# Miniprotein binders against q9bqp7: the designs that were tried, part 15

Target 1, 240 residues: q9bqp7
Amino acid sequence: VPQNWFPIFNPERSDKPNASDPSVPLKIPLQRNVIPSVTRVLQQTMTKQQVFLLERWKQRMILELGEDGFKEYTSNVFLQGKRFHEALESILSPQETLKERDENLLKSGYIESVQHILKDVSGVRALESAVQHETLNYIGLLDCVAEYQGKLCVIDWKTSEKPKPFIQSTFDNPLQVVAYMGAMNHDTNYSFQVQCGLIVVAYKDGSPAHPHFMDAELCSQYWTKWLLRLEEYTEKKKNQ

## First folded at step 2 (miniprotein)

Design sa9yA3
Fold by ESMFold2-Fast, scan of step 2:
Structure sa9yA3 (fold): chain B 240 residues (1-240), chain A 81 residues (1-81)
Amino acid sequence: as target 1 above (240 residues)
Amino acid sequence: NEDEIRKRWEELKKRAEELIKKVEELFPDSPEAKELIELIKWLLEIAEEALEEGDLELAEKFIKLAEEYYKDLEKLYEEWK
C-alpha cells in the first residue's frame, strides 16, 4: 500500500462541460522543471525483469543491425511516433488547414489504422498539453483529452509494428494514462474531471487499431500501482 | 542440456497458448491480461531464437521468466473467472 496515498479523482470537479471551458482545445506548454516527469519516474522504477529484457533486446538488435543500424532503427521508431502524434493533433485541432489534413495525413498507414477510432472521438478539450500534480509533485505531457463513445477520456496514441512492439512500454502504458489523469484532475489549469482512459494502438500496415478502454474502477486500480512507482522513485532519489 | 530446455519451452508454449485462449475468450478487454499475454508471447519467441542460436543460458533465463508471467496470468484467470 502506498505511504502517501492521494485520490485520483477530485470531488470538486465534474466531467460535464463548464462555462469557463475554452472553445479551442487547451495546449499548456511543458516547462523544464526539477519535478520528475511521468516517463522519468517509470523509466527509473522499471522492474529487474523489465531492465533485463530491455538490455537483452538492445544487445540483440545491436548484434543484428550494428550500432549505427540500431541508432537508425530507434530514430525511425521515434520519428514515426512523432509524426503520428503531429498528424493526430492536426486532425483533432480546429486551427489546422483542410489542405494539410487531406493531402499528408491520408498517406500514413498509422492514420488509416486509427480512422474507425477517430469517428468515435469528439469534444476535444486538450491536445499535447502539460499536466502537473501540485500535491504529489510530478509533471507530464498528455496526448489528448476528448470524449470517446460519450465518455471523457485521457487518450494515449501508440504505434506498433506487428508482431514485435517495443516491449518497454507494454506494462507501463496504463500507469502513464492514470498518472496524467490524476495530475489533470488536480491541476489548476484545468476545470473538468476525467475518470476514464483509452490506449489506442495503431499499426503501420493500416490494420484496424486496437482500443483499450479503462473505466473508472480500472483507473483507480492502476492509480494505486502508479503511486507505488512514484514512492519508489522518491526513495531512490532520496538515497542518491 | 539442450533437449531438456527445448522440451521445457515446448511444454510451456502449449500451456500458454491454452491459457491465453481461455483468457481472451472470457476477458478480452482486460489491459492487465493483454500486457501479460504480450509479454509471455514475446519471451517465448526470444527464447526460441536463443535456442536456435545455441545460447542455452539465455534461452533458459527467458523460459524461467515466461513461467513467472504465466503464473501471474493463471492467478488472474482463476481470480476473475
Scores: ipSAE 0.006, ipTM 0.189, lowest interface PAE 11.0, mean pLDDT 79

Design sa9yB1
Fold by ESMFold2-Fast, scan of step 2:
Structure sa9yB1 (fold): chain B 240 residues (1-240), chain A 81 residues (1-81)
Amino acid sequence: as target 1 above (240 residues)
Amino acid sequence: NEDEIRKRWEELKKRAEELIKKVEELFPDSPEAKYLIDFIKELLELAELALEEGDLEEAEKLIKWAEELYKELEKLYEEWK
């Protein structure tokens, strides 16, 4: 149990739409400051197990691809992920995309992979939007907040190349989702409450994406783990 | 093939739980054993998630890694018992 526990949900908020809600999804810009990001907290508090897992994954990849091949592979994975997120933001935004971008989206295996998930996504409230938890002092940039099968979710889009998945980020995905959720629920820039999460893993070959839905109870369980990681980060920071 | 991968996961989980119990009883304060145990547990949990999501290739890779770590834990147990 965390020493400084704080609730993930805000009892003063509702997940129901309000007439005063913007007609377009919110996109609050992320600003650099001394407050740590969710990704930085997670990176700086990797357990010895996670470090060992990452090292084993690196060893396997380097053995298969060589050091230069590994660098090229990881660079390509990063770029493909970035392009996938840009494409999804464009698709879910009411703004029209450029013809060239639309053509590239149609050719992407990752976009083909998520088509069946996208048909169940509606009521988009936020895209690529910054969140801040004023009480717990952390910030983040979430991918998407929308209804999935009728439930308002923090949605996190992931890419995977089936033969060589990037393991380390997968371990922290639920923590990342609930960290964004807790911040948004207590951020004055937002008025609604999110109680559910969704992690969507899309595949390069166009195979159907795998959705992992997180209900309110599961989110609460992962929230406790996130609070422990945040406490560890704060304690380590005091020693520098 | 899903049934074969699920059976492999179930058998590994059972073997791992038995070995972990023995290691924890004999060497409760071993940092190395603790890391291997936690790592194996995380891989098994992630493999179960992959199986639930129907990602058989991911599940198989995670099970393979857990099997390798199981052998490392087993070697540690044999050296120290």
Scores: ipSAE 0.005, ipTM 0.185, lowest interface PAE 10.9, mean pLDDT 79

Design sa9yB2
Fold by ESMFold2-Fast, scan of step 2:
Structure sa9yB2 (fold): chain B 240 residues (1-240), chain A 81 residues (1-81)
Amino acid sequence: as target 1 above (240 residues)
Amino acid sequence: NEDEIRKRWEELKKRAEELIKKVEELFPDSPEAKYLIDFIKELLELAELALEEGDLEDAEKYIKEAEEFYKLLEKEYEEWK
């Protein structure tokens, strides 16, 4: 149980559109400070077994590709992920000029993979937008906040090349989503409430992406686990 | 006891595979089900890794968590069918 529990949802906020809501999606720039990011907290608090699983995966890949080949592979995966997120931001943006210039980005197998998910996405409220939890003192950069099948969600876009990527455990993806959600719900730059999450895993070969929907109850359960990771991170930093 | 923990893992894996097959046949496009399925699979893999390394405490922890999510998937399946 976390020692300093704090609620994920803000009872003073609604998930319904408000007249004061901006017509264009919000894009608050990330202002880096000494405050830790969600990604850093999760990376610094991986379990022993998660670390061993990651190291075993690295060993297998190095055996297959060599050390230089592994480095090139990981660099390419990173760049493809970055381009995928840039393409999605362009597609979901209401500005047509950007979409026309980014036609080359729209050719990727990852974009083909998510087409069926995008059909169910509407009412975009935030894209590549910074969130900060003022009370718990962490920051993040979320991918997207939009309605998925009528429910307002924090949406996180993931790329997967078979086999699964090395950098983050599937186990940590829900923690990342709820961390962003809790921050946004208590961030004064935003006026609405998000209670659902969606993790979309897109595939390089264009095979259909897998959506992982998280309802409010699941989000609350993962929020408790996120708070424990945040406490572990804070304690670990005091010992340096 | 290592043998008892291994047996619990094997029994849970068998039960999970059977339930997952039923869920995938009846609700192939359910994102809620897919999420629970992937989580159960990851926990079972972490438990297996812990068992291989002799970390019985962590193995038991992951098995208990996998059992909890199995119960959630089973509850959802009964309500959805």
Scores: ipSAE 0.000, ipTM 0.335, lowest interface PAE 10.7, mean pLDDT 80

Design sa9yB3
Fold by ESMFold2-Fast, scan of step 2:
Structure sa9yB3 (fold): chain B 240 residues (1-240), chain A 81 residues (1-81)
Amino acid sequence: as target 1 above (240 residues)
Amino acid sequence: NEDEIRKRWEELKKRAEELIKKVEELFPDSPEAKYLIDFIKELLELAELALEEGDLELAEKFIKLAEEYYKDLEKLYEEWK
């Protein structure tokens, strides 16, 4: 599908003033339905090269750690990621939920890693909030929408371990961000326009997180790639 | 940071090409060597694609994994030469 028929940015929102209450970030709950999620579309449309690499990485890790060791490793990576997202939601929420969170969660290396990024984050508009593209028929749960260095961004928080990184399709991170952006820009539950993305990679050892800023042009380029992945998913589902 | 990662990729690629050539000359029909060689080549190609897309995290992951398999191939070469 041509990008002109399904643009990432909403021209109708660009032509009118947007108003938002900064005191309460939106948190729209994700509803169960037959409409595919961003993560499912990306998982089902991985390239053969990505599948091959992931499988061989798993094989090597299992050889090194054993089956139980690999399971514990991947379980821990997943749990750490979940806790990191929960801590960030708590930190960025204006409500007094921070003190009720686990102190160990707030002292993690991942939280130390993102401190310098968090200092540049303000004007939080949405946290752990559901988005749906009304015409393209996909849903997602985005991490955060906030101003980073004065620019409104869809922000995606990622964790990385050293020396043995957990391999997930990192090529998909920019696609995930723009998919959420396009959905939010066309979701009636939201009134504002987002044109920028930010992927923040936090490290377990507390070393400074790496921010990947995506301007409007870069977002438009990745949007085209996301539309191709969505089309591939639709064709696969039609043929299965 | 990108320049440092790209330089590490270039250096690894050069070392890998030299080692692969030696292994292929001495052990052209080794299934074990073919497996390692193919995997190293694929990881280097994926790292280059990640660098072209500006995905430095993914590029680093592929480079590190390629370095590990390079060491495995180097060990195999030293054992058999």
Scores: ipSAE 0.000, ipTM 0.148, lowest interface PAE 12.9, mean pLDDT 77

Design sa9yC1
Fold by ESMFold2-Fast, scan of step 2:
Structure sa9yC1 (fold): chain B 240 residues (1-240), chain A 81 residues (1-81)
Amino acid sequence: as target 1 above (240 residues)
Amino acid sequence: NEDEIRKRWEELKKRAEELIKKVEELFPDSPEAKDLIWMIKLLLYLAEDALEEGDLEEAEKLIKWAEELYKELEKLYEEWK
């Protein structure tokens, strides 16, 4: 159990629609400062085995592609992910100006991959929005908060190329989702409760995306693991 | 012997793909399984690269690690089904 336990859910909040809720999804800008981001905490607390495997992967890729080829490969993966997120924000946003964009520019294999998931997404409350946990002192930028099949979820959109793995670690995805959830539930910029998570893995070839739904119990289990990673980060910072 | 190590890699990859599919169908939300699946896939990918490069010692080491993680994933699957 973490030394500094804190609950993921806020008993003073509800996940049900409130008449005073804004009609436009929230988009709070991320402000970088000395407070660590979720991504930084996870990167700084990888196990020695994870670090070793990532370093070996980088070495092998550089041997195959050369330094310039490796940089181009990683830049391409990043660019594809960025474009996918931008397209999703445009599709899910009620703002008419974003929807004026050429439809063909928004249609990629990744977007085709998620079409069946998007049909089940409604009630969007936040898009590309910053969260901060004031008590636990961390920040993050979440992709989306919306109802998936009637359940209010923190939704994280991921891209995957078959068969080779991409540089971003997929095993930390559940921790990232619950970290955002816990922060949002205790962030004064938001008024609602989120108890569920959804990780959507989209495929470049347009194959149907895999939705990984996390109910409240599973989120609570991952939250404990996130708190342990945060504790490890805090201890490392004290020793530097 | 490169041929022996490559056959071992091919057989492991086939078994791993079959087991991963079964695990993902039954327990897609398992964090422990997801970590094992990711690591198995990465080790198999790195082992193939080592084989292509002619680094047989490295390939055998990576295949052995993947086999160990495969057994752990198989134990989880047997407990859950």
Scores: ipSAE 0.006, ipTM 0.277, lowest interface PAE 10.2, mean pLDDT 79

Design sa9yC2
Fold by ESMFold2-Fast, scan of step 2:
Structure sa9yC2 (fold): chain B 240 residues (1-240), chain A 81 residues (1-81)
Amino acid sequence: as target 1 above (240 residues)
Amino acid sequence: NEDEIRKRWEELKKRAEELIKKVEELFPDSPEAKDLIWMIKLLLYLAEDALEEGDLEDAEKYIKEAEEFYKLLEKEYEEWK
């Protein structure tokens, strides 16, 4: 159990906004800060098993593809993920945020993969938006906040290349989602409360994406695990 | 003994596939189960590759670790059902 527990949900907020809804989704820029990001905290507190599996996966891929092939593979995975997020932001925005729309971004297998999920997504409140937890002192950049099947969710879009899944994209995803949720629920830049999460794993070959829905109870369970990771990060920082 | 290690891998793979199918049918939206499932699949894949290369030490190591994650998934499945 974490020593310094803090609630994920804000008792001062409701599911319905008290102020008028913005006409466009919020996009708060992420500012340079000494405060650690969610990604940094998770990377610095990986378990010994996670570190071992990542290292072995890396060695296996290098053995299979060669060092140059591995660099190319990793760069392509990163670039494809970036383009996928850019395409989703464009699709979900009520106005075009991209200065020039690349039609090829909309034709990727990943975009085809998520079409059935997107049909259930509406009421977009935030896209590529910064969150900060003032009390727990961490920041993050979330992908999307929108209604999924009528429930307001923090939505995280992930890409997976079958048959060689990118191991880092699968691990710790629930912790990332609840960390963003807890931050947003206590961030003065936002007026609403989010109680649900959604992780969507899209596939390069266009096969149907897998949605992983997290209700309020499940989010609360992962929030406790996130608090433990944050506590571990803080302790490691004290020892440096 | 390569034959013993290969048999252990085959038996674990079969048991893992059966358990994973049950978990995915009953708890398709469990992120924790998804993480365990992917770790098991990865370790089984690495073990198979080690066997193909004749690296019995690494094969046995990966199989043992996959067995540990299998036990965690099995424990969670028994508690959830």
Scores: ipSAE 0.000, ipTM 0.179, lowest interface PAE 12.5, mean pLDDT 78

Design sa9yC3
Fold by ESMFold2-Fast, scan of step 2:
Formats: structure tokens, sequence, C-alpha cells
Structure sa9yC3 (fold): chain B 240 residues (1-240), chain A 81 residues (1-81)
């Protein structure tokens, strides 16, 4: 049990739209800070087994592609992911219909992969937006907050080269989602409550994206695990 | 050697799928069980990938690790059922 337990949900908030809520999705800019990011906490607290698997995958890829080839491969994966997120932000922004969209971004296999999920997404409230947990002292940049099949979700968009996820994105995705959720629910820049998560894995070949829905009960379970990872991170920093 | 490693992987995958189903039915919200299940699934996947590419040494290492996590999950299931 974490020593500094804090609830994921805020009893003072509702997931229903308020008349005073902004009509345009929120996009709070991420400020560089000494406060740790969700990604940094997760990276610094991987288990020995997780580190071993990542190191073996990296060694295998370097052996196959060479050091320069591995750098080019990982740079291309990063660039494709960035373009995918940019395309999704454009598609989900209500003002984008007033401008011509980049056809090359919209023709990617990843965008084709996610079309059936997008049909079920509405009521977008935040896009590429910074969150900070003021009490637990961590920050993050979430992809999207919107209704998925009628439920308000923190949505995390992931890319995969094959109809199977990358090794790097398989361990901590649920922890990342609930960390953003808990931060947003207690961030004064936001006024609503999110109780559900959605991880969407889009595929390069355009095969249908895989949605991993997380209800409130599941989010609460992963939240406890996230708090333990945050505690471990804090303890490691004290020993440096 | 290759046939022996492949058979070992197939048998482990079958046992793991049966145990995971039972654990998910009885303890769907156990974070400890979820971590073990995730590691088992990932290691079986990596072993399959290594077998497909002919890397028998790597496949065997992943199978051995998956067997250890399977034992941990089996112990958890026996203790809690």
Amino acid sequence: as target 1 above (240 residues)
Amino acid sequence: NEDEIRKRWEELKKRAEELIKKVEELFPDSPEAKDLIWMIKLLLYLAEDALEEGDLELAEKFIKLAEEYYKDLEKLYEEWK
C-alpha cells in the first residue's frame, strides 16, 4: 500500500457538460519543469525483467539493422507517431473543417486503422494538453479527453508496426492513462471528472485498431500501482 | 533442438492460456495477477518471434523466463482460490 495514498477521482467534479465549459477543446501548454513527468517516473522505475526485455530487444534490433540503422528506425517510428498524433488532433479539432487537411497525413495506414474507433468518439474536451497533479507533484501531456461510446475517457493513441504492440509500449500503458486521469481530476485548469480510460493501438498496415477500454474499477486498480511507482521514483531520487 | 524448443513453447502457451483464463475469472482486478499475466503474454510473444526468425538461443531464454512467471502466477492462484 502506498504511504502517500491519494484518490484518483475528485468528488467535487462531474463528467457531464457544464454550460460554462469552453466550446473549444482545451490545450494547456506543457511547461518545462523540475517536476517529474509520468514518462520519466515510469522509465526510472522499470523492473529488472522489463529492463532485460527492452535491452534484449534493442540488442537484437541493433544486430539486425546496425547502430545507424537502429537510430534511423527509431527516428522513423517517432516521426510516424508524431504525425499520427498531429493528424488525430487535426481530425478531432472542430475548427479543422474550415481548412484543407494534409492529404498525406490522412492517407497513412495508422489513420485508416483508427477510423472505426473515431466513429465512436465525440464531445472532445482536451487535445495534446498538459496536466499537473498539484498534490502528488508530477506532470504529463495527455493525447485526448473525449467521449468514447458515451463515456468520458482519457484516450491514449499508440502506433504499432504489426497487429501486435511494440515491446516498449506494452508494460506501462494503463499506468500512463490513470496517471494522466488522476492529474487532470485534481488540476485546477480543468473542471470535469474523467473516470474511464482508452488505449487505442493503431496498425501501420491499416488493419483495425485495437481498443483497450478501462472502466472506473480497473482505473482504480491501476491507480494504486501508479502510486507505488511514483513512491519508488521519489525514494530513488532521495538516494541520488 | 528446434522441435524440442517449439514443443516446449506450445505446451507452455496452452498451460498459460488455461491458467490466465481461470485467474481472470476469479481475480479480474488483481494488479499482481495482471502484471504476471502481462509478462507471460509478452514473453510467449517474444519467444514465438525468436522461433520464427530461427534464434533458438533467444527463444529458449524467453521460454525459461515465461515458465518462471507462470510458476509465480500458479502459486498466486493456488494461494487465493
Scores: ipSAE 0.000, ipTM 0.192, lowest interface PAE 12.1, mean pLDDT 79

Design sa9zA1
Fold by ESMFold2-Fast, scan of step 2:
Parts: C-alpha cells; structure tokens; sequence
Structure sa9zA1 (fold): chain B 240 residues (1-240), chain A 81 residues (1-81)
C-alpha cells in the first residue's frame, strides 16, 4: 500500500452547493513553482507498459506518415486539443451570446462529438482551474467540475482521431482525474466535495464521444494507484 | 533485462485478454476481429516461449508484433462501437 496514505474524500465537505460558493465557475490560475504537477508526476513514473505502448504507437505513426508528417500530425493534434478545450470553456461558461469566430469554433467535429454529453452537463463550478493538495504537495490544472447526470464530477475532455488512435496519456486518464479530485477536495480555495469522475473522449469526425464515468468506489481504487505513482516520483527525485 | 520484458509481456497479455473478451461479447461474428484475436493469442504464446528459452530479442519482437495487432483490434472496436 502507499506509505503516504491520505483519503481522496474530505469528510468535512458536501457535494451540495452552499451559500459561500460563487455563482460563476471558478478559474484559479496555475502558478509555477517547485511543487510537481500531476502531469509531471505521471510523465516521470510511466509504467513499462505505458512507455512500450507509447513508443510503439510513435513508431507505427512515423512508419505511415514519415518523420515530418508525424511532427505535423502531433502539432495539429495539440492545436486541435487546445481549441477544443477553449470551445468547451466558452460553451460551459455563463455566456449568453457568441461572436461568429466563436460560432465557427463551436461547429468543429470534436464539439459535435460531445453534444450528447453536454446535454447531461449542468451546474458548472470550475473551469480550467488550478488545484493544490496541501498535504501531499502536488498541483494540477483541471478542465471542468460540473454535474453529469446529477452527479458532481471532475470532467476531463480528451480528443481522439479516427482511424488512428492518439495514444498519449490514455492509460493515465483515470489517475489524472482522481489526482485532481483529491487535490480539490483538500484545497482551501474550494468548499465543495467531488466524489465522481468523467473522462470524455471526443472524435474529430463528429462520431459520438465515449463517456467513461467513474463512481466513488472506482475513484478510490484509482486514488490508491495515484498515491503509488506519487510515491515513486518522490523516490526518483531523491535518487537523481 | 529479462524481468522487464516479462513484465511488459504480462501487462500486454492482461490488456489484450480484456479487449478480446469485450470484442467477442459485443461483436462475436466479426471475421476481421476473429483473425486479429487469433494472431494476438499466437504471438503472445510464442513470446512466452521465447522468454522461457531466454531469447530476449525474439521475445521483444513478438511482443511488439502482438502490440501492433492489439492496437488494430482496439481501433476496430472503437470504430464499430
């Protein structure tokens, strides 16, 4: 089990809104410091299988696209992901009207892909907001906290292309979500409790996005794995 | 390192068995899926044999081949779902 055991949920908090909660979604900026980010921890402690799968995927893509083609492909995937997150933040913010430029962004295949998911999303409480676990000393930037089908969730939006899957960080997605959840539940900048996660994989061609819902039990299971990754990161830092 | 390669094989085998079971339940009559499934199973068995014989280079080649087919099966599953 992890040496630095700490609960993911905060018994002093509720998932129901209280009078002190802001009416607009929180957006706390991430400040760089020596405290490791969730993504840094996960990148530095990838399992042997994750390294193997990522490297094999890269080799396959380079074989099909060439070195320059692969670089262009990855640059485009990054840019599309950024635009997708910007569009989702715009859609989920308390915004009543959009400019034509924003409307064109909202018509992308990725946005079409998530429409059926967005119908079930309400009560947005945080968008692109920083979290810090004060006791375990890690930070992160989460995409969204909102109710999905009545359950308050940390929601992580992912993009994927067909016919070729983009296989970066796919297997760490549940760990990323619970890491943000645990941090938020113990971060004094927030007053509510999140017990569920949702990973939404959106597709470039507009085919229906795949939602991966994580209930409290599943989140607790992945939380233990996240604590092991954090411990491994700490051990590696001491030995560099 | 033999232990490292064996762990990669074990992790890929577990991942492949999960996906194969899911595909067989949801798409039992797909000829493309059946071909990929049989090839994946064969490559994983051959990789285990290579590991038992201490042929680490052969083992990694077979594991990589099985991984390629696993990714094809995963892509096929996502497309049909």
Amino acid sequence: as target 1 above (240 residues)
Amino acid sequence: NEDEIRKLWEELKELAEWLIELVEELFPDSPEAKELIERIKKLLEEAEKALEEGDLEKAIELILEALWLYLELEELYEEWK
Scores: ipSAE 0.000, ipTM 0.176, lowest interface PAE 13.3, mean pLDDT 77

Design sa9zA2
Fold by ESMFold2-Fast, scan of step 2:
Structure sa9zA2 (fold): chain B 240 residues (1-240), chain A 81 residues (1-81)
Amino acid sequence: as target 1 above (240 residues)
Amino acid sequence: NEDEIRKLWEELKELAEWLIELVEELFPDSPEAKELIERIKKLLEEAEKALEEGDLEKAEDLIFEAILLYWELLELYEEWK
């Protein structure tokens, strides 16, 4: 159990639409500062097993592709992921005249992969938006907050190349989602409550994306684990 | 295995140098990136010295720390969209 426990949900907030809600999704810019990001906390507290797995994956890829081929592969994966998120933000933004048109990107395998998920997404409230936990002092940039099958969710879009493994650790996807959720629920820039999460894994070949829905109870369980990682990060930084 | 650890160090150094050059070109005035870059360079240099003196356990630990900082720098680069 973490020493400095704090609740994930804010009892003073509701997930129901309010007349004061903005007409367009929120997009608060991330301020680069000394406060640690969710991803930094998670990367700095990876287990030795997680680091070893990533190292072994790297060694295998270099053996298969050569060093130059591995660099090209890594750069390509990064670029594809970035473009996938840009396309999703464009698709989900309600301001059609302000949407960036990219016909090729919108027809990519990853976008095809998520089409069946997107048909169940509505009521978008935030896109590529910064969150800060005012009490626990961490920040993050979440992908999307929207209703999925009628439930308000923090939605995290992930890409996967079959059969190749992920370039970065995705072991902590549920922790990342609940960390954003807890931050948003206590961030004064937002007025609503999110209690559910959704991790969507999109595939390069257009195969149907896999949705991993997290209800409130599951989010609460992962929140406790996130608090432990945050505590470990804080202690590690004191000792460095 | 000394050969495997040395190979890992060489590969990490090459990847780190690539990312450092890219970050310095795109974000020359980022204090956070600059601090992280200097720490990565320091750890790689110390790991090389440990390898030269045959301290494989120390070299592996230093390489491990450098990998974590490399991923942190990569995340900064990716989050700056």
Scores: ipSAE 0.008, ipTM 0.212, lowest interface PAE 10.1, mean pLDDT 79

Design sa9zA3
Fold by ESMFold2-Fast, scan of step 2:
Structure sa9zA3 (fold): chain B 240 residues (1-240), chain A 81 residues (1-81)
Amino acid sequence: as target 1 above (240 residues)
Amino acid sequence: NEDEIRKLWEELKELAEWLIELVEELFPDSPEAKELIERIKKLLEEAEKALEEGDLEKALYLIEEAMELYFELIDLYEEWK
């Protein structure tokens, strides 16, 4: 049990999705400061096992592709992921927020992969938006908050190439989702409550994306694990 | 302790070089990235020089500074994707 437990959900906020105001999705810019990001906390509290697995994956890929091939591969995966997120933001944003749509961003196997998920997404409330937990002192940038099959979710979009998934960004992803959720639920810039998460893994070849839905109970379980990682980070910082 | 500090420097240099190449390739015109990259490179070079001179305390200090900037560059990379 973490020493400094704090609830993921805010009792002063509605647990049921309702009409949003403003009518356009929120996009609060992330402001860099001394407060750690979710990603920094997770990276500085990786177990020796996590570091070993990441390095083992890297070495295995280098054996297959060579060092230059591995760098090219990781650069391509990063660029594809960035373009995928840009395309999704464009698709989910009203025209008032995005003046132009780049048709090249909308033409990819990843977008084809996620089509069946997108038809079940509505009521978008936030896109590429910053969250800050003022009490627990961390920040983050979430991909999307929207209703998925009628439930308000923090949605995280992932790209994967079969059979070689890009493993680096998949470590601790459920922890990222609940960290963003807990921050948003206690961030004064937001007025609603999110209780569910959704991790969507899209595939380059256009095969159907895999949705990994996290209900409120599962989110609460991962929240406890996130609090332990945050506690470890704080203790490491204190002992310098 | 010297072997441990040299190992830490080596590991950080390898991770930083990989990330720097990725960021330079994809965001060559970012002033924020350029500043972080130059600071990281300079600190790692100064740490190597301190190790060569046997100044382990200075080397560790410089490595710790480079590590802080490395995580800042990772945050920037995650923000851009």
Scores: ipSAE 0.000, ipTM 0.189, lowest interface PAE 14.0, mean pLDDT 78

Design sa9zB1
Fold by ESMFold2-Fast, scan of step 2:
Structure sa9zB1 (fold): chain B 240 residues (1-240), chain A 81 residues (1-81)
Amino acid sequence: as target 1 above (240 residues)
Amino acid sequence: NEDEIRKEWEYLKDFAELLIEMVEELFPDSPEAKELIERIKKLLEEAEKALEEGDLEKAIELILEALWLYLELEELYEEWK
């Protein structure tokens, strides 16, 4: 249990839209500052097991592709992810299209993968938007806040070369989602409450994306784990 | 030959034990992981018995089957970040 526990949900907020809510999705820019990001906290508090798995993956890839090939591969993965997010933002925002980029075959596969999920997404409230937990002092840039099958969710879009059938396969992704959720629920730039998460894993070959839905109870469980990681980060920073 | 097969078994066993420990810590509630882990453990035990009995052909078959399952388990975690 974290020493300084703080609730993920804000009892003073509703997930219902009100008259003052913008019709255009919010896009608050992420400002550079000394406050740690969600990804920084997670990176700096990786377990020995997580570090080992990542290093082993890197070693296998370098063995297969060479150092130059590995660099090109990782650059391509990054660019594919970036373009996938840009395409999704365009699709979900007010009718501006990225026609030139939509012709890209690599990005096209991921977009094809996610089509059946997009059918169930509506009521978009935020896209590529910065969040800050004003009390716990961390920041993040979330992908999307929208209704998925009628439930308001923080939605995180992921690209993968291999299936991820269980949410445990994306262990830090649930922590990332609830970190964004808790921050948004306590960020004065937002007026609504989000209680659910959705991790969507899209595939390069266009195979149907896997949605990993997180209800309020599951979000609360991962929130406690996130608070422990944040506490670990804070303690580690004190000792530097 | 027997010495090379024993070294392959020892190598796989060491890597499997390490991976299983990591998986059990990260995914304690995963039924898929539990099933793969149990199957890997059983195959490695059967391979050890085959080696002790001098049945090298059976040992090779069991080691290769365990290696395949090990790779499935490793692949399951390799791309989660």
Scores: ipSAE 0.000, ipTM 0.134, lowest interface PAE 15.2, mean pLDDT 77

